# Ledger of designs, part 11: VH-VL binders against p73163

Target 1, 246 residues: p73163
Amino acid sequence: MTVDIKTTLVTIPNQNLQIAGYLAEPVAVGQYPVVIVIQEIFGVNSHIRDVTERVAKEGYVAIAPAIYQRQAPGFEEGYTPEGIEAGRKLKDQTSSAEILSDLEATIAYAQTLPNVKPEEVGLIGFCFGGWIVYLGASLPTVKATASFYGAGIPHWAPGTAEPPITYTDKIQGTLYAFFGLEDTSIPMADTEQIEQALTKYQVNHKIFRYPGADHGFFCDQRASYNAEAAADAWQKVKQLFQTELK

## First folded at step 4 (VH-VL)

Design b28 (framework fv_reozalimab_arm2)
Fold by ESMFold2-Fast, scan of step 4:
Structure b28 (fold): chain C 246 residues (1-246), chain A 123 residues (1-123), chain B 110 residues (1-110)
Amino acid sequence: as target 1 above (246 residues)
Amino acid sequence: QVQLVQSGAEVKKPGSSVKVSCKASGGTFSSYAISWVRQAPGQGLEWMGGIIPIFGTANYAQKFQGRVTITADKSTSTAYMELSSLRSEDTAVYYCARDLYDFWSGYRGMDVWGQGTTVTVSS
Amino acid sequence: QSVLTQPPSASGTPGQRVTISCSGSSSNIGSDTVNWYQQLPGTAPKLLIYSNNQRPSGVPDRFSGSKSGTSASLAISGLQSEDEADYYCAAWDDSLSGPVFGGGIKLTVL
């Protein structure tokens, strides 16, 4: 059942960097698992804030860190041509090592909160965030990961880093991956390569492929929104977190 | 395997308009990521405009703005390019091409081309 | 005029390595990836290289691309008679919100 929540802007320290974060949490007294919500290429925009709130309403503390804090503090865009080009170029300027460092800092920050169960950590991410949470699933504290339409997992990384698929053998938790079959940025062969890697390394996983769904099918602010796929995927996310984050 | 098949050659008078079609078949799941490129005899390639699905609307090169209209009919898997107020300098081969722009990679170019439609503008 | 600059012609002999240049600006090659197209006489262009250095399925590894700053190059190793064609560079231009082409280069295999 959904619960009442409150939202706050927070600052997440990572050495000299002060990462802006959007925090959503149940108002009822108690301790909750924490879920880190990772942005698309568009920053912590209204869609990501909405997802963060939806996660919190299911009984989790939810935090969305600004992944572009180093490159463009305060960056957020909608789904316009200008926003797409700006966000993509910022994605290409990131660093895998810095992203992992910022994820670890966000988890550490969450663990200091009095209403968080520090051992119960999940990730959910979309688009670029789907790529990021696959990489982040390799962190030993992460118990559950929901990766939505993560492009380039088998073959892309910023700079000269190894792609997230090379970290598959480090995943200790459960990973659910969600793909649209009409998504031209993620060929069927990429989703099969991901499934093969997860199977090879005995990672607890499920792969969901949605006929008729395109990149961004979960976002009701995008032209590619697919209500049926989004509703089914959300049910699977709730099952994942309910099973793995106690 | 995606194929683009264009309508046949046209001979038009100055001041008239021409509408060229481009029918898509094969493994394309979106309703036309299609650009139009022309080539005058012995000259280079010139982008006129296109529908890039990720942007939701047709975009046009400034040179052709106001004279070119690019549309798509999803029910027939067909894209159209209409060029009005024709001049002799519009004599060219007109190509449609599948133009790739995605969220992840950005602009990736035109990977499948139609066979071309010759348009001759003469009195 | 073409937005990207290419030499109008080049030549080589079979087995030679030929390099074709392309020059742009900060709004196109400087900010986005470069594509290369091959056009055989009487045919439609064919995508030869995308994303600076990637080959579509079926393009021989003799063809390679590179980019530095606002310039790009197409290299053809082990030149063959079948490579005689026009070659065009292209890139997305941020200021024009669309792709732009080079003027094209006629490659003759002697």
Scores: ipSAE 0.298, ipTM 0.646, lowest interface PAE 2.5, mean pLDDT 90

Design b3 (framework fv_reozalimab_arm2)
Fold by ESMFold2-Fast, scan of step 4:
Parts: sequence; C-alpha cells; structure tokens
Structure b3 (fold): chain C 246 residues (1-246), chain A 123 residues (1-123), chain B 110 residues (1-110)
Amino acid sequence: as target 1 above (246 residues)
Amino acid sequence: QVQLVQSGAEVKKPGSSVKVSCKASGGTFSSYAISWVRQAPGQGLEWMGGIIPIFGTANYAQKFQGRVTITADKSTSTAYMELSSLRSEDTAVYYCARDKYDIWSGYRGMDVWGQGTTVTVSS
Amino acid sequence: QSVLTQPPSASGTPGQRVTISCSGSSSNIGSDTVNWYQQLPGTAPKLLIYSNNQRPSGVPDRFSGSKSGTSASLAISGLQSEDEADYYCAAWDDSLSGPVFGGGIKLTVL
C-alpha cells in the first residue's frame, strides 16, 4: 500500500533567511498534495524525519522546515534532559509572527514544486509543532491539520503575542487534535477550551483523548511511546488527509 | 488523586543492602516521575535519584552512583530504591515523591510524598 | 554540603513578616524555577511554592515566593505558631540533570 520515496535536503527561502528543510516525496511521476511536518522542541531530528518519510509513503509530498533556523541553525536533539532543556529554551525564544512567516514561506516553496498540487495543503505537528499547526490552520490555503499534544494553545504564546486559540475563527479547513490524558502539560480544561472554540466557530474538527497516553505518545523513540494510541492516531491522520487532500 | 505508600522500617547491618518500595495509587503509574530523597537524623533533604518517564532513563546523584538502583514495576504501580554497601551514615528516613517535569513548563517540583521509610544501619 | 545555600535558622513572633533566602548559581536558580518545601516536625515534606511564586491548593496566601537572578526568597507574612517548621528551597540543576536542595532553615516561632 505504501509508495517508494526519495529524500532530499532543501533550502526554503524566506526573504533574507534560508530555512533548512527535509523533503520526502513519492518517486512515481504525478502530482500529490503537500503536507508540512512541524517539529517538536527538538528540531528536525530523527523522529521528525521518520514522520516526514511516513507521510510521503502514503502518497504526499512532505516537508519539515527547521523552525529554529534563526536561533540555532542545524539544531537537533534527542530526548535527554539536556535536549529537553535546550529545546524548551529555543521554543521560548521564538516569535509567532516569524513562525507564521516561515510556515507561509514553506507552503509557498512547496507550491513551486512540479509534483505538488498547490491548493492541497495539510499540516501535521507534534508538541511545539502541535501548537504551531493550530496557529497555522488559520492560513487560508490550509485544508487539513493534525495537531499532536499541542500545549498552551488556549493561553501561551512567545512574547506578547495572542495564543493560537484566538485565531480559531480563521480556520477554514478541518482540524484533528490528539491529546494524551496523562499529559500534565495539557490539562483536561485546556482540551475542553479548544473543543469549545472549534464548536463556537463551526470549524470541522475531531478531538481525540487517549487514556494512559502521555506527552510524546506518538514517538517510538521516547519513553512515553504508547503503541495503541500511536496506531489509532496514525489511522485518524491517514483518514483526515485522504478525505481533505485530493 | 495520587497517593504514595512506602514499605516499613528496616534495620540493617553495615555492608548489607536495603530495598524500599513505593506503591502509587490513582492515575496511570507509567506517567509518574518518581524521585527518592533521604534525610539523615537532624539533617537536610538529599536527592538520590529518580525515574522521569519523558527522559527515558533513571538518573542518579553522583554521591550515590554505583550503589543505588532505582526501578519500577508498572504492573504493580510500584517504584523501588535499592541501596547497597550500607554504612552507618546511611541511617536516614527515605522518601519517595512524585516528581514533576513537563516538557512545556519545565521542572515543577515534588507534589506528592510517601510517608517515609526509616532505615537504621547499626550493629 | 548542600548545592543551594540557606541560613541555618530564623525566628519570629506571631504577626511578624519573615523572609527566608536561597542562593544558587546559573546552572540551577539562574536557569530554572524555584520550589519551596515545608516540613513540620515528624512529617514528610510538603510542596509550599512551585514555579517561583505559585501556591498549590490549600497553601495560604500569606506564603509567597520570588526569584531574582541566582537567588530566591520565601516570605511568610502574618506569622502563625503553626508555621514553625523546616523550610527548603529546591531547583532543577542543568549540570546535574536533577533537583538540588538547599540545606534547610529551621524557623522558630516564639
């Protein structure tokens, strides 16, 4: 069922910034929807490259941009205490405006590729990336968004910016959000606020809450990996993209 | 709500080992970070080590490296601390505590504590 | 030998304001938040303050925390006799990849 793919390191222009990107794409001739894969706090590491490849194997062009390009070019870390502290400090140094700008630049770059259907754009993101893709779902070209364990969506943004939940009325596509019930960084009340906002603004959405799953449950390289939750969530992601991205 | 219940007092001879248990109830055990902290009579709190699930490893204070082992049995929701090569200076109350380190907020401290286990090393 | 430095003792009278200090370094208090623990005689420690200045449910608002650079303070206003206890500061240490404690301070209420 999966297709053969090739992978390439690319450079995504955004004005004077050259954003490193990891591109995975089907080898077969054709046009495909594009999915932008957004990192956790750890940069475009082994796990995010693996997810990018898994998305491409399902018949999409998949691109993972380096969100920390301004702060720390080439940054990637594993799931050690040092990696967690370093990644969290870099997250706190970001800017919502710069993240949106970089996401728009990544989409624009993808739309120049000859094998991309330029109107069929999806997002998937994890941890910090889950926060980012919720914000990015507000972009008019985005048709489908899968947000995994995005902390702080109702109440946090770097600096003095508004949190992503304040952009909910701009979401035109479908959004699936995935949460672990054991995740102490995302209280149940936060997931309920998100569901209420999506319902209020009549956004097409589904919220998945997994008993026994903690932050990072999708990543098989982390101690918090939950195989049952990860398998179910991946099935939902495939359903979302198959339905919304033609 | 989470509660931590520890095993009973131990009296040990120098050179022996002790293994203290800490049973969690309420919530999913695999999501708990569990730290072990000891307190010698009339002295302060001393962190020995802990298992923090999001880090994927047991981590130990340098002073106890090589003679402390911290493990967990998810099927019984029980954490263990084993201290070997006991000396009279190891006489202390040993506490387990639910430690909180989340990826977004960072370290948030130990919010639930066991009742303590007295270990006396003497002969 | 504790990693964080606290005075060994303090005293006050009921109604007084008492401040307890805690000094660290750039790898602990300078890079992460400070927690405070209260230990009543014969009991396990209790988390009193987390994230520099946040109170868990059930902690009276007369307890407050603050942090500046590599130092932190716990303030107790309107001191009560039941506040007589040992108080410990703690912080995550990046270099040690674990929490570190102050030596503790014995607060006596006269």
Scores: ipSAE 0.360, ipTM 0.672, lowest interface PAE 2.3, mean pLDDT 91

Design b4 (framework fv_reozalimab_arm2)
Fold by ESMFold2-Fast, scan of step 4:
Structure b4 (fold): chain C 246 residues (1-246), chain A 123 residues (1-123), chain B 110 residues (1-110)
Amino acid sequence: as target 1 above (246 residues)
Amino acid sequence: QVQLVQSGAEVKKPGSSVKVSCKASGGTFSSYAISWVRQAPGQGLEWMGGIIPIFGTANYAQKFQGRVTITADKSTSTAYMELSSLRSEDTAVYYCARDKYDMWSGYRGMDVWGQGTTVTVSS
Amino acid sequence: QSVLTQPPSASGTPGQRVTISCSGSSSNIGSDTVNWYQQLPGTAPKLLIYSNNQRPSGVPDRFSGSKSGTSASLAISGLQSEDEADYYCAAWDDSLSGPVFGGGIKLTVL
């Protein structure tokens, strides 16, 4: 059941960095699990703010941190060739250490909120965010992770860092991964390698592969939007968080 | 094996328009970016515009903006390029090509090309 | 006039190494990868190199690419008569939001 929510712009401290955050939370008095919503390459744009609000309407405190705060404060772009080019450059300049630091800072900030159950932490991320939340699933406090069309999980990391797949043995929670079969940035072999790693290390997981769905199928602002795949994936996300976050 | 097959040669009068088709077969059309590139006799390659299906919008080179319209019909796996207000300097071979535009890696070039459509503009 | 600059012609003899240059700016080669196309007389262009130095299936390893700053090069080792063709460099241009081509170079195998 959906609930009434309110939204606020917040500042998440991380040492000398002040990370902008978009907070959406139920209005009703109570304590709720927290879900961290991680952006695509486009920053905390209107789609990510919409997803953050949708998560909150399901009975969670939801926070979307600006992953590009160091390189480009206030960055957001739409789904244009120019936006893709700008966002990809920022992705390539963002280190794995910075990402993990910012995820930990965002979780710590969320745990200070009076309406958050501090032990009930979930992640959801899209595109670059799908890559990020796979890495973040390795954090001990994370109980549930929904990774949407995360490219490069088996073989890519910025600089000389190890790709997220090398952290699979540290995942203690449940991970759901969602892929479109028409997504040229994520070969079938990559999705199979991810499934094999999760199975090898006995991580609780499900892999969803959608025929006819392309990269970005969940976003109704993109030409690649696939309403059937998006609706099914959202049902699976609600099931995941309902089961794992109490 | 992906193939792009274009419509046949056209002879047009100045001031008219031409619409060239490009039918894809052997692969998944909805994931393709399709570009249109022309080559005037004895000249180099000139990008006119393209559709990246994931963006839903065609992009046009500034030189052709206002005269060129690029569309795609996913149900028939066919892309189209329509050029209006034809002039003699529009005489060229017009190619469609499949772009490899990867959301993660970016632009990676045109890996499959149509055979070309000769458009001659004469009175 | 092309956005990327290439010499108009080059020549070599069978078995030799030929290098074809391509010069751009910060908005294209300086910020994005370079592709190379081969065009045999009377045919459509063929992708020869992508992502600076990667070969599509079926392209011989005697073709190689490199990039430094705002410039790129295509090298053809063990030159053969069937390599006689026009060669074009290309890159995405951020300021134009689309791919741009070099003017092309006619390679003659003597």
Scores: ipSAE 0.293, ipTM 0.646, lowest interface PAE 2.5, mean pLDDT 90

Design b5 (framework fv_reozalimab_arm2)
Fold by ESMFold2-Fast, scan of step 4:
Structure b5 (fold): chain C 246 residues (1-246), chain A 123 residues (1-123), chain B 110 residues (1-110)
Amino acid sequence: as target 1 above (246 residues)
Amino acid sequence: QVQLVQSGAEVKKPGSSVKVSCKASGGTFSSYAISWVRQAPGQGLEWMGGIIPIFGTANYAQKFQGRVTITADKSTSTAYMELSSLRSEDTAVYYCARDKYEFWSGYRGMDVWGQGTTVTVSS
Amino acid sequence: QSVLTQPPSASGTPGQRVTISCSGSSSNIGSDTVNWYQQLPGTAPKLLIYSNNQRPSGVPDRFSGSKSGTSASLAISGLQSEDEADYYCAAWDDSLSGPVFGGGIKLTVL
């Protein structure tokens, strides 16, 4: 059952950087686990704000930080050719170290909120965000991670950094990864390499591969939306957070 | 191996329309970005538009907006390009191509091409 | 006509190195990677180079690409008679939201 929520734009401090954040939280007095919602290449757009609200309605404090704060404050694009080009260029300007720093700052900020259980931290991310939350799962405070269609996890990182798969041995929590079998940006071999790494390092995990689903299958604003895969994946996300975040 | 096979040559009258098909085999059609490129006799390559699933809708070159419609039928793995209000200057070879816009790595060009469909517009 | 500028023709002799130029602007070559296509007479174009300097499987290493600022070039070393073809550069254009082509260059092997 969903709960009543309120939404607020917040500012997340990280050294001299002020990261814009979209906060959604239950209105009822209480303490809740926190879930950090990580954007696609399109910034904290309407889809990511909707996901943030959906997470909050399930009984979590949910925060979506602007990953592109350094490069393009206020960046937000829809699912257009222009938006894809702009978002991809900003993705390529990021840094793994800065992204991890911003995730840590977002978690620290959430832990200052009076309605947050500071030890109950989850991540959910999509596309570029799926890549980011795989990397972020390596942070010691993260108990649960839902990584959606994270491209390049085994082989890509901005600049000279190592790809997220090299951090698999640091994952202490549970990680669920969601892939579409029609997603040409993530070959089956990549999903198998991820599964092998998680198994090798004995990470608690599940891998979900959806026949007929393409990149972005969870987003109802994209042409690739797959209602059946999205509904099943959301059920798995709720189960993950219900089990791991108390 | 991914292959694109186009429909046969067409001879059309000015003012009519033509619809060219492009059937894909091998791989998953719904994940393909398909572009249409034409080449008039002795001229260069001209992009008309494409249907890239990642973009949600077909995107068209400004010159062809209002005259060209690009569609895809996932059940038959076939893309279509329909050009209306034909003029003699529309006489060209029309190619479909798998437009390799990888969401993650950006625009990578057209790596698989159909054999081309000759469209002749004459009275 | 074309958005990207290429010379209309070039020539070389077997064994020679030939460079084919392509000039654009900040909205295309200056902002995205360059692709090169080879078109033999009577055939569909073939992708020869992508991402500025990458070769698809089956393209000989004597073909190479480079990009600097708003310009790109295709180099063909050890020129062979079968290299006689039209060559097109192409890039995504941010302002037009689609790929744009050069006018093409006819390479003649003498």
Scores: ipSAE 0.166, ipTM 0.603, lowest interface PAE 3.6, mean pLDDT 90

Design b6 (framework fv_reozalimab_arm2)
Fold by ESMFold2-Fast, scan of step 4:
Structure b6 (fold): chain C 246 residues (1-246), chain A 123 residues (1-123), chain B 110 residues (1-110)
Amino acid sequence: as target 1 above (246 residues)
Amino acid sequence: QVQLVQSGAEVKKPGSSVKVSCKASGGTFSSYAISWVRQAPGQGLEWMGGIIPIFGTANYAQKFQGRVTITADKSTSTAYMELSSLRSEDTAVYYCARDKYSFWSGYRGMDVWGQGTTVTVSS
Amino acid sequence: QSVLTQPPSASGTPGQRVTISCSGSSSNIGSDTVNWYQQLPGTAPKLLIYSNNQRPSGVPDRFSGSKSGTSASLAISGLQSEDEADYYCAAWDDSLSGPVFGGGIKLTVL
């Protein structure tokens, strides 16, 4: 059941950094779990704002922080070759430590809101955000994580940092990962390494692999949009958050 | 295995246009970029532009902007390159090639090439 | 002129190790990976090396690539007569927003 929501631009403090955030929340008085929505390489664009609102309509406080606040305040791009180039350059300028710090700051900010249940924290992220939320799942406060088409989880990190897969043993919550089988950015072998790591460390998880779905299958603004895969994945996300975030 | 098959040789007059086709068979077309690369007699390789069918967008090398148009028809798995206002120095072999482009890594190399189409511009 | 610089020619004898150089700038080789293409006489180019040092299936292990700073090298060990070809380096150029090629080097096997 969907609920009425309101949206607000907020500022999330992290030391001397003021991170822009897009907040969507139920209008009705109550206490709700919080879900942090993490961008693709394109910034907090119209698609990410739409996802944030969709999460809120399911009965969550939803916040999308600007991951590129340090590098490029106000950055957002559409789904074009130029947008990909710009977003990829910014992705490569990030730091795993700074991203984790900014996720912790976003969670701490959310926990100050009077309508948030401070112990009920979930993450959802797409593309680069799928990579980020896998890393963020290692934070002790995170109970549920939905990682969509996260490239490079087994082998990539900015600078000299370790890739997110090396932090799998610190995941205490439940993680659902969603991959398209046509996604040439994420070989089957990468998804198998992720599954093996989650199994090895006994993380509660599910891996969903969609035949015919490509990178970005969840985004209806992309040519790769796959309505059937997107609908199924959204059902799984709702089940995950309903089960884990009370 | 993906194969790229190009249209046949063309002889054109200065000032005319040429349109070369590149048909993909035997694999995935939409998840790759298709680049067009030319080679004048005895010269090196020169990238003209490419199209990423999944985005429906084409990019062009600055030298060819305004004269080249690259399109793709996903239903027939065919890419096209049209070059207008032909000059004698446009005499070359024109190749289409599949780029394994990734949003994550960028350009990853042209791993499948067409056989080439010879275009001769002669009065 | 080509954006990436290669010598115009090189030669070797069968069994020799030959190294082919490629020089660029911060906007291309300095910021992205290098690919190498082999072109046999009268044929289309063939991808020989991608991502600096990776070989596609079917490419002999005699061929290897390396990159340092704004330069790259292709090494051919145990040179064979069928290696006589033109060799091109290529990289994405951030300033031009497209791939750029070296001028090509003609390798003669004596």
Scores: ipSAE 0.030, ipTM 0.563, lowest interface PAE 5.5, mean pLDDT 89

Design b7 (framework fv_reozalimab_arm2)
Fold by ESMFold2-Fast, scan of step 4:
Structure b7 (fold): chain C 246 residues (1-246), chain A 123 residues (1-123), chain B 110 residues (1-110)
Amino acid sequence: as target 1 above (246 residues)
Amino acid sequence: QVQLVQSGAEVKKPGSSVKVSCKASGGTFSSYAISWVRQAPGQGLEWMGGIIPIFGTANYAQKFQGRVTITADKSTSTAYMELSSLRSEDTAVYYCARDKYGFWSGYRGMDVWGQGTTVTVSS
Amino acid sequence: QSVLTQPPSASGTPGQRVTISCSGSSSNIGSDTVNWYQQLPGTAPKLLIYSNNQRPSGVPDRFSGSKSGTSASLAISGLQSEDEADYYCAAWDDSLSGPVFGGGIKLTVL
């Protein structure tokens, strides 16, 4: 059952930085868990705003912070080769420490909202955002994380930082990871390495591998959209958040 | 495992357009680019452009910008190349090829090729 | 006009080692990996080497690639008559945002 929502643009403070955020929330009076929605390399574009609204319609306060606020305020691109190059360049200019700081600031901001249950925090992220929310799952306040097609989790980080897989032993919540089997940017060795790390550190997890699904299968604005995989994955996301966020 | 099958030979008059199809079967193509490469009789290989189906938009070599349109239909796993304002020097074999220029990996080349489509432009 | 430079022809006898050169610039070979394609008469090109020195499944180990600076080479050891073909180098060009090819070299097995 979906609920009526309202949307607004907010400003999330983090020290001297003012991070732009897209907020979607139920209209009905009440307290709700909060879910932080993390962008692909393309900024908080129309797809990420749509996902933020879909999360809110399920009964959550949902916030999408601009991860590129330091590098390129207002950055937003569609799914074009030019957009990929621009987004990849900005991704390479990020810092794991700054990303974690911005996630903590976004969570802290959400916890100040009167309609938020401050202890019920989830993350969902796509592509680069899937990489980010795996890293963010290590934050002690995060209870549930849905990581979609996160490339480079075992082996990539900006600069000299450690990749997100290094922080697997810090994950206290439940993590669901979603991969397309046709996605060549995330080879089977990477997903096996992720599964081994989650198992080794006894993290509550599930890994979903979708035959015929490619990178970006959840996005209905991309040619790679796979309706069957997207529908199943969304059902799993709803089960995750319903179970872990009360 | 992936196979690319192209449409048949075309004979066209100067000033007309030609649209060649390239159907993928038997494996992954949406996370790879589909490139179009032509070869005039006795000449070398010339890249015209390509499309990464997951992004739904194409890049073109400067020489062909404005004359070539490359599209993809994900539901039928088919890429298309349309070349307009044909001249005799456009007589060539046109190939589609699966190209590996993905998001996270370095360029890895064209590993699967269509059989080629001969386009002859004559009056 | 091709962006990468290759000699127009090369020759060898069965059993010999032949080296095919390819020259580029900092925007292509100098900044990205090199691929090599073999084209037999009347056929589509076949990927022979990718990522400078890797062979696709089914390509014999007598074919090898190397790269140094803005140049690359393909080596064919134990040359055989079926190796008679055109060979093209290719690389991604950062300034053109696309792959570029060499002019091709006709290898004759005498």
Scores: ipSAE 0.000, ipTM 0.410, lowest interface PAE 15.3, mean pLDDT 88

Design b8 (framework fv_reozalimab_arm2)
Fold by ESMFold2-Fast, scan of step 4:
Structure b8 (fold): chain C 246 residues (1-246), chain A 123 residues (1-123), chain B 110 residues (1-110)
Amino acid sequence: as target 1 above (246 residues)
Amino acid sequence: QVQLVQSGAEVKKPGSSVKVSCKASGGTFSSYAISWVRQAPGQGLEWMGGIIPIFGTANYAQKFQGRVTITADKSTSTAYMELSSLRSEDTAVYYCARDKFDFWSGYRGMDVWGQGTTVTVSS
Amino acid sequence: QSVLTQPPSASGTPGQRVTISCSGSSSNIGSDTVNWYQQLPGTAPKLLIYSNNQRPSGVPDRFSGSKSGTSASLAISGLQSEDEADYYCAAWDDSLSGPVFGGGIKLTVL
């Protein structure tokens, strides 16, 4: 059941950094689990704001922090060649330590809100955000993670950091990963390595591979949108959060 | 392995238009960006524009804006470049090429090229 | 005129080292990586170097690239007759929102 929501721009403190956040929350009095929504390389754009609102309508407090706050406050791009190159350069300027710190700060901020159940934390992320939430799933408070088309999970990290797959043994919650089989940025072998790591460390998981779906299949603002894959994936996300976040 | 095959040579009159095709085979077409690059006789390479089929958008070099249209048909794995209001200075070999964009590595150049299409604009 | 600047010609003798320069600005080479293309007479260009210094499969290790500030260089060691070709540098340009090319250099092996 969808619920009425309100949206607010908030400021999330992390040491001396003030991270911009997009908050969507139910208007009805009560306490709700919190879901952190993590951007693609394009910043907290209209698609990520829409996803944040969709999560909130399912009965969660949802927050999308600006991952690029240090490098480019207010960064937001659409799905263009210019946007890809700009977003990629900002992605390459991030660090795993800063990203984990910002995720922890966002969770801590959410836990101060009077309508949040502080132990019921989920993550959802797309593209670069899919990479980020896999890494973030290693945080001990995270109970549920939905990772969408996360490229480079087995082999890439900024600078000299270890890739997210090396953190798999720290995942205590449940992780669902969603991949399109037409996505050339994520070879089948990468999805198999992820599945093997999750199995090896006995992480509760499901891997969904969608025939005919390409990178960005969930976003209805992209030419790669695949309505059937997106609808199925959204049902799986709802099942994940309903099961794991009480 | 991806190959790009272009349409055949064209001879056109000044003021007309030309439409060149570029068909991809072997691999996923929609995840690539396709650029069009021309080379006039004895001259260097000149980027005209490109399209990323998965984003549904085309980008054009300022010099060609208003005269060039780049499109793609994902169902046939074919990209097209149409150049209008042709002049003798448009006589060139026109190449399509696959741009290598990667979320992790950024723009990495053009790794697969078509064989080229010669367009001659004659009086 | 080209956005990136290269000399129009260069020459060398077999076995020597030749360096090909490429000069840009903060919006292109200063902010993004450089790639290099080799064009043999009558053929389409081929990607020779990407990401400043990386070689595609099949490119001999005597080809190397480097970048410093707003300039880049292609070095060819142990020059051979089959290296006689046109060479183009290229980079993404943030101001133009697309790739830009150097004017190209004709390398003659004497």
Scores: ipSAE 0.025, ipTM 0.580, lowest interface PAE 6.1, mean pLDDT 89

